# VH-VL binders against Small ribosomal subunit protein uS3 (rps3): the designs that were tried, part 41

Target 1, 230 residues: Small ribosomal subunit protein uS3 (rps3), of Nanoarchaeum equitans (q74mz4)
Amino acid sequence: MASKVIRKFIQNAKLTVFSQEFIRLYLRGANVSKVIIRQTPIVNRVIIYSARPKMISEERKAHLAKLLELKFGLEKPVIEVLPIENPNLDAHVIAERLAMGIERNIRAYRRLAQRYLETIMNAGAIGAEIVIAGRLSGQRGKTWRFKAGNLRKTGTIGQFELDRAFNIAYLKPGVAGIHVTILKPDAEIPDIIEFKSPEEISIEEIEKIDKEIAEKMKKYLETYLLAKQM
Short names: E, the ipSAE of ESMFold2; O, the ipSAE of OpenDDE; V2, 0.75 times the mean of E and O plus 0.25 times the DockQ between their complexes.

## First folded at step 22 (VH-VL; framework fv_tezepelumab)

Design f3 (from e6 with heavy chain V104I; at its last look DockQ between E and O 0.64; V2 from the best seeds 0.77)
Fold by OpenDDE, look of step 24:
Structure f3 (fold): chain C 230 residues (1-230), chain A 122 residues (1-122), chain B 108 residues (1-108)
Amino acid sequence: as target 1 above (230 residues)
Amino acid sequence: QMQLVESGGGVVQPGRSLRLSCAASGFTFSKYGMHWVRQAPGKGLEWVAVIWYDGEEKYYADSVKDRFTITRDNSKNTLNLQMNSLRAEDTAVYYCARGPLYDINHGYFDIWGQGTMVTVSS
Amino acid sequence: SYVLTQPPSVSVAPGQTARITCGGNNIGDEEVHWYQQKPGQAPVLVVYDNYERPSWIPERFSGSNSGNTATLTISRGEAGDEADYYCQVWDSSEYHYVFGGGTKLTVL
């Protein structure tokens, strides 16, 4: 029973992801940020967040609904399009814009990456990264990395609420993958816990915060110092 | 009005240390990787070291690895090169140079300082 | 380490086109950058990413890169173009920046 439930869950998850990707592809150019699919026994709703909602006409909505029904079994979905507040801080929007920009001028990949990083940073991001992988120059595939601000990916820094997106530039010599990562200004960065040696700890500062803890630390420090002398 | 100005060059004996500094102005220093490039008298250009915009990553030429240390202070718009255990072959004009904006790979040098001469001689 | 090979010197008559080559294994797959250095001066970037030119560099300067050879082309050579020219790449395998040996351009 557990296996059947898990399988169904996986299938539903896959369908959701594939549907979302399909929607993004179908609405390419509309700068789709987020796609939410809500299935209820009464109605299937597809909520599309876009930086260019006007590009998604009623006709396109109707056609999309039919395609979703046909390809993914989503029965008579209702398509809703909503605007986004900060497109310059949206990784999906930036990735799509960058991809399309490179498609228009493949040689401008560096300039475009730089420009969009500036855009992201000017919008108040803490940090951002753009990775382009593909055949932009030469015959072999290469990876270009651009980074701005403070983007810590590794270490004890808990899973930052990084906004991540992937897009593909379709080029004459092939395809290029574009990864965009944005650390938004409102992201909760976990406090970095630095362990200080007992000797580096100001007991006076602790006393200002909690007297009981200060007393414990004093005792600990005494013990520590005694042990160090041994 | 973007410029780099090197300082700290001079004449030193082998085995001694020297610290070079580069002052940046006219651009947002913290957005760029910074480099040291040197040129021995009558010779070609040799890359020495790079430090990324955030100071987290550093790379050195094999010829200077473990002897030279590149650092930066983004609050002061300064790039530094600590040169230890200097050798005669380290004699060169040392240039600080700016890398591409936000680029951490495949880079070039678009702004150069005037250079500062380092002479290592007995 | 990656090695870039340049001819030690190239001569061109005024008004003619100078071509400076930079050889390297599969250099056509790399981004090649070019620098001009006049006597007593710091190097100046003249071409980057194989083909791109800084806005302050004249259009007479152009770059190409294919196979095992990158080329800096200077059309309508002028006396002021006399300088040493260096090609440069980034070596991702060793995390090094590599310069060619330099080419002295003489405009006769």
Scores: ipSAE 0.861, ipTM 0.942, lowest interface PAE 0.5, mean pLDDT 91
Fold by ESMFold2, look of step 22:
Structure f3 (fold): chain C 230 residues (1-230), chain A 122 residues (1-122), chain B 108 residues (1-108)
Amino acid sequence: as target 1 above (230 residues)
Amino acid sequence: QMQLVESGGGVVQPGRSLRLSCAASGFTFSKYGMHWVRQAPGKGLEWVAVIWYDGEEKYYADSVKDRFTITRDNSKNTLNLQMNSLRAEDTAVYYCARGPLYDINHGYFDIWGQGTMVTVSS
Amino acid sequence: SYVLTQPPSVSVAPGQTARITCGGNNIGDEEVHWYQQKPGQAPVLVVYDNYERPSWIPERFSGSNSGNTATLTISRGEAGDEADYYCQVWDSSEYHYVFGGGTKLTVL
């Protein structure tokens, strides 16, 4: 019985993470960071943190709510959009901005990575790292690494928060994966189970909902796995 | 005005040691990986060593590995090269060179010192 | 052990375009950087990332990189361009920074 409860909890947590990643991909360009889903018998609250909340129109919220209810089983979803406290210390925001910046000018990748690292450090980070992996030059995939400050594990001292994010730059020769890691001085102990690996996403389920999103998620997973090997 | 100034060159006997220093000014030294590059008289450029912005990692050319040690002191804006077991083939002008901001892998050298001459002979 | 091959010398007439080559196996996949060194002076960076210029380098200097050959192009060559030119890459397999042998440019 205990093992069945644990398996049910893990299955529900996977569905929650799956919904969170879908929302981030659906709202690409709005600088979405945290997505919190609070399920109650009366209503399901979907709280979306964004650095550009005006980009999330009422029309887009209504369409997203419909998709979450019909395809993801979130009954009576209520979507709330809140601003981000520190956008320049948010790994998801930085990764998206960098990815979209590289899409606009592939030759600027080094300058953009350097600039965003400077922005992160000036905003108070203890350390940060940006890793870009893919075909930005030539035919072979390569890895570019940019690092500032100190990136020590919080487990040793318990006083620091690691913020990690992954995003994709969609380019004509192919895709480039972007990993952003930010070490902040304010540690927060997680009180929920989070599935942080893209490998846990079911492409088949997304394909039933939206083929375009499923193709993007498939590329997301392939790029993530390739970048992980480097 | 960004500047790198090498010192500590001279004439030494084979098998002996020499320590080079590079003083940096006009930029935030601790944000950059630093390199040593050498040039034997009448010859081309040869990369010698790199040290990361924080001193965490160091890499060496095979020709100097285990004989040379690169170090840095970010509080004094200095880069050092300890050269042990010197050989005649180490005779060269040694340049201090700056890597790109925050970049720890792919890179170029945008600021160079004027070099210091090391001669290994009796 | 990645090897970069440059011709020992190149000559051009004043006002003409000089092309200095850097050969390497699949060098088109690498970021190639170029340095100018005048006699008795330290090298200076003239092109990086195949085709980018530092802000103080005139537009006459340009770079290209495809297949097994990277090329530094100097348009409207002048006596002030006489120098040794070196190409350079990063060899990720050994974590080494590799220079070509150098090319002496003469403007006749």
Scores: ipSAE 0.769, ipTM 0.910, lowest interface PAE 0.7, mean pLDDT 85
ESMFold2 (binder alone), look of step 22: mean pLDDT 94; pTM 0.956
OpenDDE, look of step 22: ipSAE 0.859; ipTM 0.940
ESMFold2, look of step 24: ipSAE 0.758; ipTM 0.904
ESMFold2 (binder alone), look of step 24: mean pLDDT 94; pTM 0.956

Design f4 (from e6 with heavy chain V104T; at its last look DockQ between E and O 0.69; V2 from the best seeds 0.78)
Fold by OpenDDE, look of step 22:
Structure f4 (fold): chain C 230 residues (1-230), chain A 122 residues (1-122), chain B 108 residues (1-108)
Amino acid sequence: as target 1 above (230 residues)
Amino acid sequence: QMQLVESGGGVVQPGRSLRLSCAASGFTFSKYGMHWVRQAPGKGLEWVAVIWYDGEEKYYADSVKDRFTITRDNSKNTLNLQMNSLRAEDTAVYYCARGPLYDTNHGYFDIWGQGTMVTVSS
Amino acid sequence: SYVLTQPPSVSVAPGQTARITCGGNNIGDEEVHWYQQKPGQAPVLVVYDNYERPSWIPERFSGSNSGNTATLTISRGEAGDEADYYCQVWDSSEYHYVFGGGTKLTVL
C-alpha cells in the first residue's frame, strides 16, 4: 500500500513538472517566472507568475485551461495570473529574455549575456551565472560561460538558495540551451568560518569570546608559543 | 578613460625572480578576467596567463607553468605576475590585458597596457 | 596544441582591399579575434567573435570565418593601416589562448 501511494505521488509530481513546463512554453514571451498547480477535490488552480501579465489574455487563459485538461487530465483548471515583484532577479524571466534575444540576433549572444548579467547584478544579486550551450557559430556545439559576483554552488549553500532556470533558443543552425543561475540578495548564506593560526589570534579577539573558552585559548596560545621557541 | 599600466620590468640574471604589476583604472576591475601577454623582441604575441574575475581560477601557458604565478587584488585594482626561475627565453615586453566582461571562456583582449620590458641576460 | 597560421606579409596599394588570412583546423567552429599592432605600440583589438567590431574601429575593418580559414578584410587601405596583424582563438581543450604568427601589412 505504501508503494502504491509513493508511486502515485511520484506520478503526480512528474505530471506537475511537465504541466509547468508546458505552461511556460505555451506562454512563451510572457516571461513566466513561477507556476503553481494546486489540486483540490473542489477545484484545480493554476497560479502563473509573470513579468508581463497583460500578455496573458482571457482567451489565452481559456485555451490553456482546455489544453491542460486534455493533455494532463487537469479537470477544469482555474487560471490565475499574478505579477512578479522583481523580474530582473528572476532566473526564468532572464533566461526567456535572453533566449528570445538570441533568436532575434544570434550574433549578439555575448553582448546579450553580458547585458543581462549587468541587469541581474544591478538589481542587487550577490552573484549570477549564464551558460549558453549550443550551435551558435560553426558546425560544432559549444558552451559559453559568463559569471558575475560571488556564486557559491557547493557547500552549505543548498540548491534551495539559488534561483535556477533553463530555456531554449530556437535557431536556424539548431538549438541553444540557456542556463541562468542567480544568487539573490536575500539568500541566507552561512557565515564563512575562517581558521586563524595561533599566531594570528590577538588577545583582543580572545576577550570577545566566552570567558571560559578565552581562558583555555590563552593557555593554549601560551603553550604553543613556548613550544615554538623550543 | 579605461587604462592599464604595467610596471616592474627590468634586467635580471637567469634563475632570478621578478614581479610585474598592472594598475587598472577607468572600469570595474572585479568584473573582468585579466591576462598577461608577452612579446619577445621582433617576435609575435604569446599568451602567458589568465586569472578570472574572482581569482578562483588561473591558467598558464605551458612555457611558464610552475614558474610564473598570476594574482590579483580587486580592492586595489591590481594584477600581478610573479616570475620565478627566469630564463633567457622569457625576455619580452609583458602586457597586461583585459578579457571580456563576465566571460570565463572564448575570450579576447579589448584593453592593453603599454607593456613593460623584461630582459633576462647573464 | 592548436596552431594558427598566418602569411608573414601582405601588400596592398592605397585605396585597395587587403585580406589577411588565419588558418587553423576547423577554425570556422571557433571565435576568431584580430589585433592590430603598430611599431612600438601595444596591440589593439580590431575584430572579435569573427565579425564583430569595436565601436571605435572603422567600418573598413571586417572579419569572416569559415571552414579552415578566418579572414580579416581591410577595405580602402590607408597608409595608417600599415601594421602587424594577429589572429587569436581560445583553445578549450588546453584552456589556452593562441595567437597566430602575425602578418605584416604594407601599404605601398
Scores: ipSAE 0.851, ipTM 0.934, lowest interface PAE 0.5, mean pLDDT 90
Fold by ESMFold2, look of step 22:
Structure f4 (fold): chain C 230 residues (1-230), chain A 122 residues (1-122), chain B 108 residues (1-108)
Amino acid sequence: as target 1 above (230 residues)
Amino acid sequence: QMQLVESGGGVVQPGRSLRLSCAASGFTFSKYGMHWVRQAPGKGLEWVAVIWYDGEEKYYADSVKDRFTITRDNSKNTLNLQMNSLRAEDTAVYYCARGPLYDTNHGYFDIWGQGTMVTVSS
Amino acid sequence: SYVLTQPPSVSVAPGQTARITCGGNNIGDEEVHWYQQKPGQAPVLVVYDNYERPSWIPERFSGSNSGNTATLTISRGEAGDEADYYCQVWDSSEYHYVFGGGTKLTVL
């Protein structure tokens, strides 16, 4: 019936989004921006945009392809890695860099957030916001908000897009969630239906192949749920 | 050289109004939240008000809420404080102070003006 | 509203270390900032985020914060350090910025 067809479409969209988030986490450190999955009857192409494409070796591509086929149902995936034009305007890249910077020096969280906002605005963003949520200085979870420019949505949806990303700083006392929002002047984004509900990710199934990524996915989910409540 | 210069202080009778101005130079004014902090003679520091870098949000101490209005003009690099219904308790030196770069909530005041004296007396 | 408590005065002999306290309920969870104010002058930020110094502030100034007490420490106290010192925090429950009552440091 019509409701079942709609439910199947929504489920497939969820799996596509979760595959994209899994790829970003699996390739952490390579500054992965967008991931495009194009399905054809013969081949499923996985196009990965990275600010550090040389960090994604052929061996890692082969292992990732196996994971995508076995656990996410992408038949015969072919992985291609391409460079990013402007990493300083990419929310995913900025969120990862900030998260890793805080991991190196938790006391620098304010200076790093300010520095990355300056970088974003100097790269031509109309507006940007960085939110850090978690335990950075004391026992209590707190939220820090850094804001620049004008984030009010434009009236031309097809010409502008809010580029939003989430990442996690893995710290000794726990984790801190990092949200980056960038309003770009020349963003061209396909009309993609996005459904991001990472709560449905099967961590146990991923653990069969890669324990490190499964543990980070657990932390991702915990931090996402906490940040959603705050 | 980064600088904040307050003006508009003076002697005024209770119930009257006064407008303070703060001129900023040597830094990009529109990147910072701005504050007013006051100090009564012989007393400590008391925070008065804040305005976000873009002027969209404002917050006030309870002692001045509904009587004082903080505003800014980023085209003139100017911060203002409109003080209405003045009371003797408002007698103080008023400082303008700069908040941290891009920070909208947690923070410190890293640049201060030299202050302008407001005396509310019959 | 959140209350910060400072001693009204502290005295130290020249060359000795001065410690100025700022008390508050669970202040160890807060980012504490410290200001120096000499007579007739505007305040000057000397420590922020508990233990960070502006680049132009001498290393003699340091901060710590744990439990219910934040402390500003001034090593090798000098006559030039005589001033009023204020601690300050952000009170998120009311979106207010709160100062302590101030401490007058006297160097004999």
Scores: ipSAE 0.757, ipTM 0.904, lowest interface PAE 0.8, mean pLDDT 85
ESMFold2 (binder alone), look of step 22: mean pLDDT 94; pTM 0.957

Design f5 (from e6 with heavy chain N105H; at its last look DockQ between E and O 0.71; V2 from the best seeds 0.78)
Fold by OpenDDE, look of step 22:
Structure f5 (fold): chain C 230 residues (1-230), chain A 122 residues (1-122), chain B 108 residues (1-108)
Amino acid sequence: as target 1 above (230 residues)
Amino acid sequence: QMQLVESGGGVVQPGRSLRLSCAASGFTFSKYGMHWVRQAPGKGLEWVAVIWYDGEEKYYADSVKDRFTITRDNSKNTLNLQMNSLRAEDTAVYYCARGPLYDVHHGYFDIWGQGTMVTVSS
Amino acid sequence: SYVLTQPPSVSVAPGQTARITCGGNNIGDEEVHWYQQKPGQAPVLVVYDNYERPSWIPERFSGSNSGNTATLTISRGEAGDEADYYCQVWDSSEYHYVFGGGTKLTVL
């Protein structure tokens, strides 16, 4: 029974992801940020966050609803479109804009990546990364990486809440994948542990710690200093 | 005006050390990878080393690997090159150069300093 | 190591078009950058990413790249264009930046 439930859950999750990607593709150009699909016994609701909500007309909504029903079995979905507060800090919006920009001028890929990183950083991001992979020049696929600010990805530092998005630029020589990563200013960053050498530790700093630990540290430092003099 | 100014060049004996410095102005230094490129008298350009914008990654030409160290101080807008175990073949004008904005690996050099002459001779 | 090959010298009459080549294995798949260096001066970027030109560089300078040859083209050559020109690429396999041997352009 547990296996069936898990399978159903996975299936529903997959359908949700595919539906979301379909919606983004269908509404390409509208700078879709986030898509939320809520299925209830009463109504299926699709909430679309967009930087250009005016591009999503009632006719497009109606047509999209039909397609979602036909392709994904979402019965009579109600589509709601909401604006985004800060599109310059939205990885999906930036990825789409960059993709479309490169499609208009393939040679401008570097300038565009630089410009959008500036845009992200000026919007207050702690850090950002743009990765472009594909055939922008020549016969061989290549990867270009652009980075700004401080991006702490993996390591001893806990997983940061990164805004990540992927988009595809459709180009004459082929396709290019675009990855955008943004560390937003309001992201919760775990405390950074700094290791100090014994010589850098003051008694005053030790006294701010738990009394038992402080006493142990004091004894350790005394021993360390004595050993160093020998 | 964007500018790079090298200093620290001079005449040294083989096996000695020298430290070059490059002062940047007119642009946000911390957004760019920085390079050293050298040119022996009457010869072509040779790339020496690169340091990324945050100082986390460094790469060197094989000819200088393990002898030279590139560093930067973004708070002071300075690029440095520590040159140890100098050889006669290290004699060259050393240029500091700016890489592309935000570029990590690929790149060109769009701003150059005037260069500083390093002569290694007995 | 990746090697870029340039002719040692190219000559052109004033007003004519100069073409400087840079050869490399499958260089057409790489991004080629070009520099101008006049005697006693630092290099100046004139073309980047094969075809792009800095805004302060005249339109007379253009670049192309295909197959095993990249080309810097200087139309309507002037006496002031006399200089050494270097091509450059990024070698991702060895994490090195590579320069060509340089070409001396003479405007007769």
Scores: ipSAE 0.854, ipTM 0.937, lowest interface PAE 0.5, mean pLDDT 90
Fold by ESMFold2, look of step 22:
Structure f5 (fold): chain C 230 residues (1-230), chain A 122 residues (1-122), chain B 108 residues (1-108)
Amino acid sequence: as target 1 above (230 residues)
Amino acid sequence: QMQLVESGGGVVQPGRSLRLSCAASGFTFSKYGMHWVRQAPGKGLEWVAVIWYDGEEKYYADSVKDRFTITRDNSKNTLNLQMNSLRAEDTAVYYCARGPLYDVHHGYFDIWGQGTMVTVSS
Amino acid sequence: SYVLTQPPSVSVAPGQTARITCGGNNIGDEEVHWYQQKPGQAPVLVVYDNYERPSWIPERFSGSNSGNTATLTISRGEAGDEADYYCQVWDSSEYHYVFGGGTKLTVL
């Protein structure tokens, strides 16, 4: 029985990540940042933060809601679109803009990365990193790394103060992966735990979550059973 | 006006030490990786060392590894090269050179100083 | 480790196109950069990333790179182009920056 509960928790976590990734892909071009899925007894709220909320029409929201219900089993999804306060400090927005910029002109990859790092730092970031990996020139895949400011303090602040994103530039020779990391000055500990894209989630991390959840559920059940006996 | 000005060159005997300095002006020094490149008289260019924009990583040519140390002081906009155990083959003009904005791996040298001459001879 | 080979000299008549080659094993997979050095002066970047030009460099300077050869092309060569030219790459296996031996361009 405990294994059933644990499997259900794992399935829900995977569903959330896949749903968030699907939403970002479906709404590509609307500069989607955070996607929060809140479950209530009556409805499931899907909160989409965007730098371009007007690009997400009511028609597109309705279509997306249907897809989430049919493909991901998210019953009665209600989609809410909210603006982002500072798009220039949002890793997801920057990664999408860079990916789409490279798709328009592959030769501009260095110039675009430098420009977006400058934009991030001028917006007040403590540090930032952009990594582009793929075949942008020649036949061999290569990695280009651009850094600004100070990211080494992440060990003292923890991962919750970092904004990380991944996006893909779809190019004729193949794809180029884009990783953006931004350390913000006013980071708050989030109320919820959010996963990055599936490409950033390792098998080891999933197994870690499973084990951690299992231990917590075991302890909860033991406490519940003991209290019921009294 | 972006400038790099080297200093500290001179004539020194083999086995001795010299310290080169490079003063940067006209750009935000702390955004750029910095390099030393040398040129022996009548010869081509040879890369010597690089230091990342924040000083966290340093890399050296095999010919100078363990003898030369590259450092930077972002508060003073200076780049330095400590050269120990100097040899005759270290005789060259030493240039200070700027790497691309924010780029830590793939780079070129877009701003150069005028160089400072180091002569190692008895 | 990685070796770049340049001809020692190239001559061109005024108004004609000069081509300076840089040979290397699979250099077409690398980002090749080019520098001009006039006598008694520091080098000046003229082409980077194979074919990009700094804004202060005239459009008659261009670059190409494929296979085992990168080429710097200078159209309408003039006396002011007389200099030594170096190609350069980053050797990621050793984290080294490698220059070619240099090519002396004469305009006669």
Scores: ipSAE 0.755, ipTM 0.901, lowest interface PAE 0.8, mean pLDDT 84
ESMFold2 (binder alone), look of step 22: mean pLDDT 93; pTM 0.954

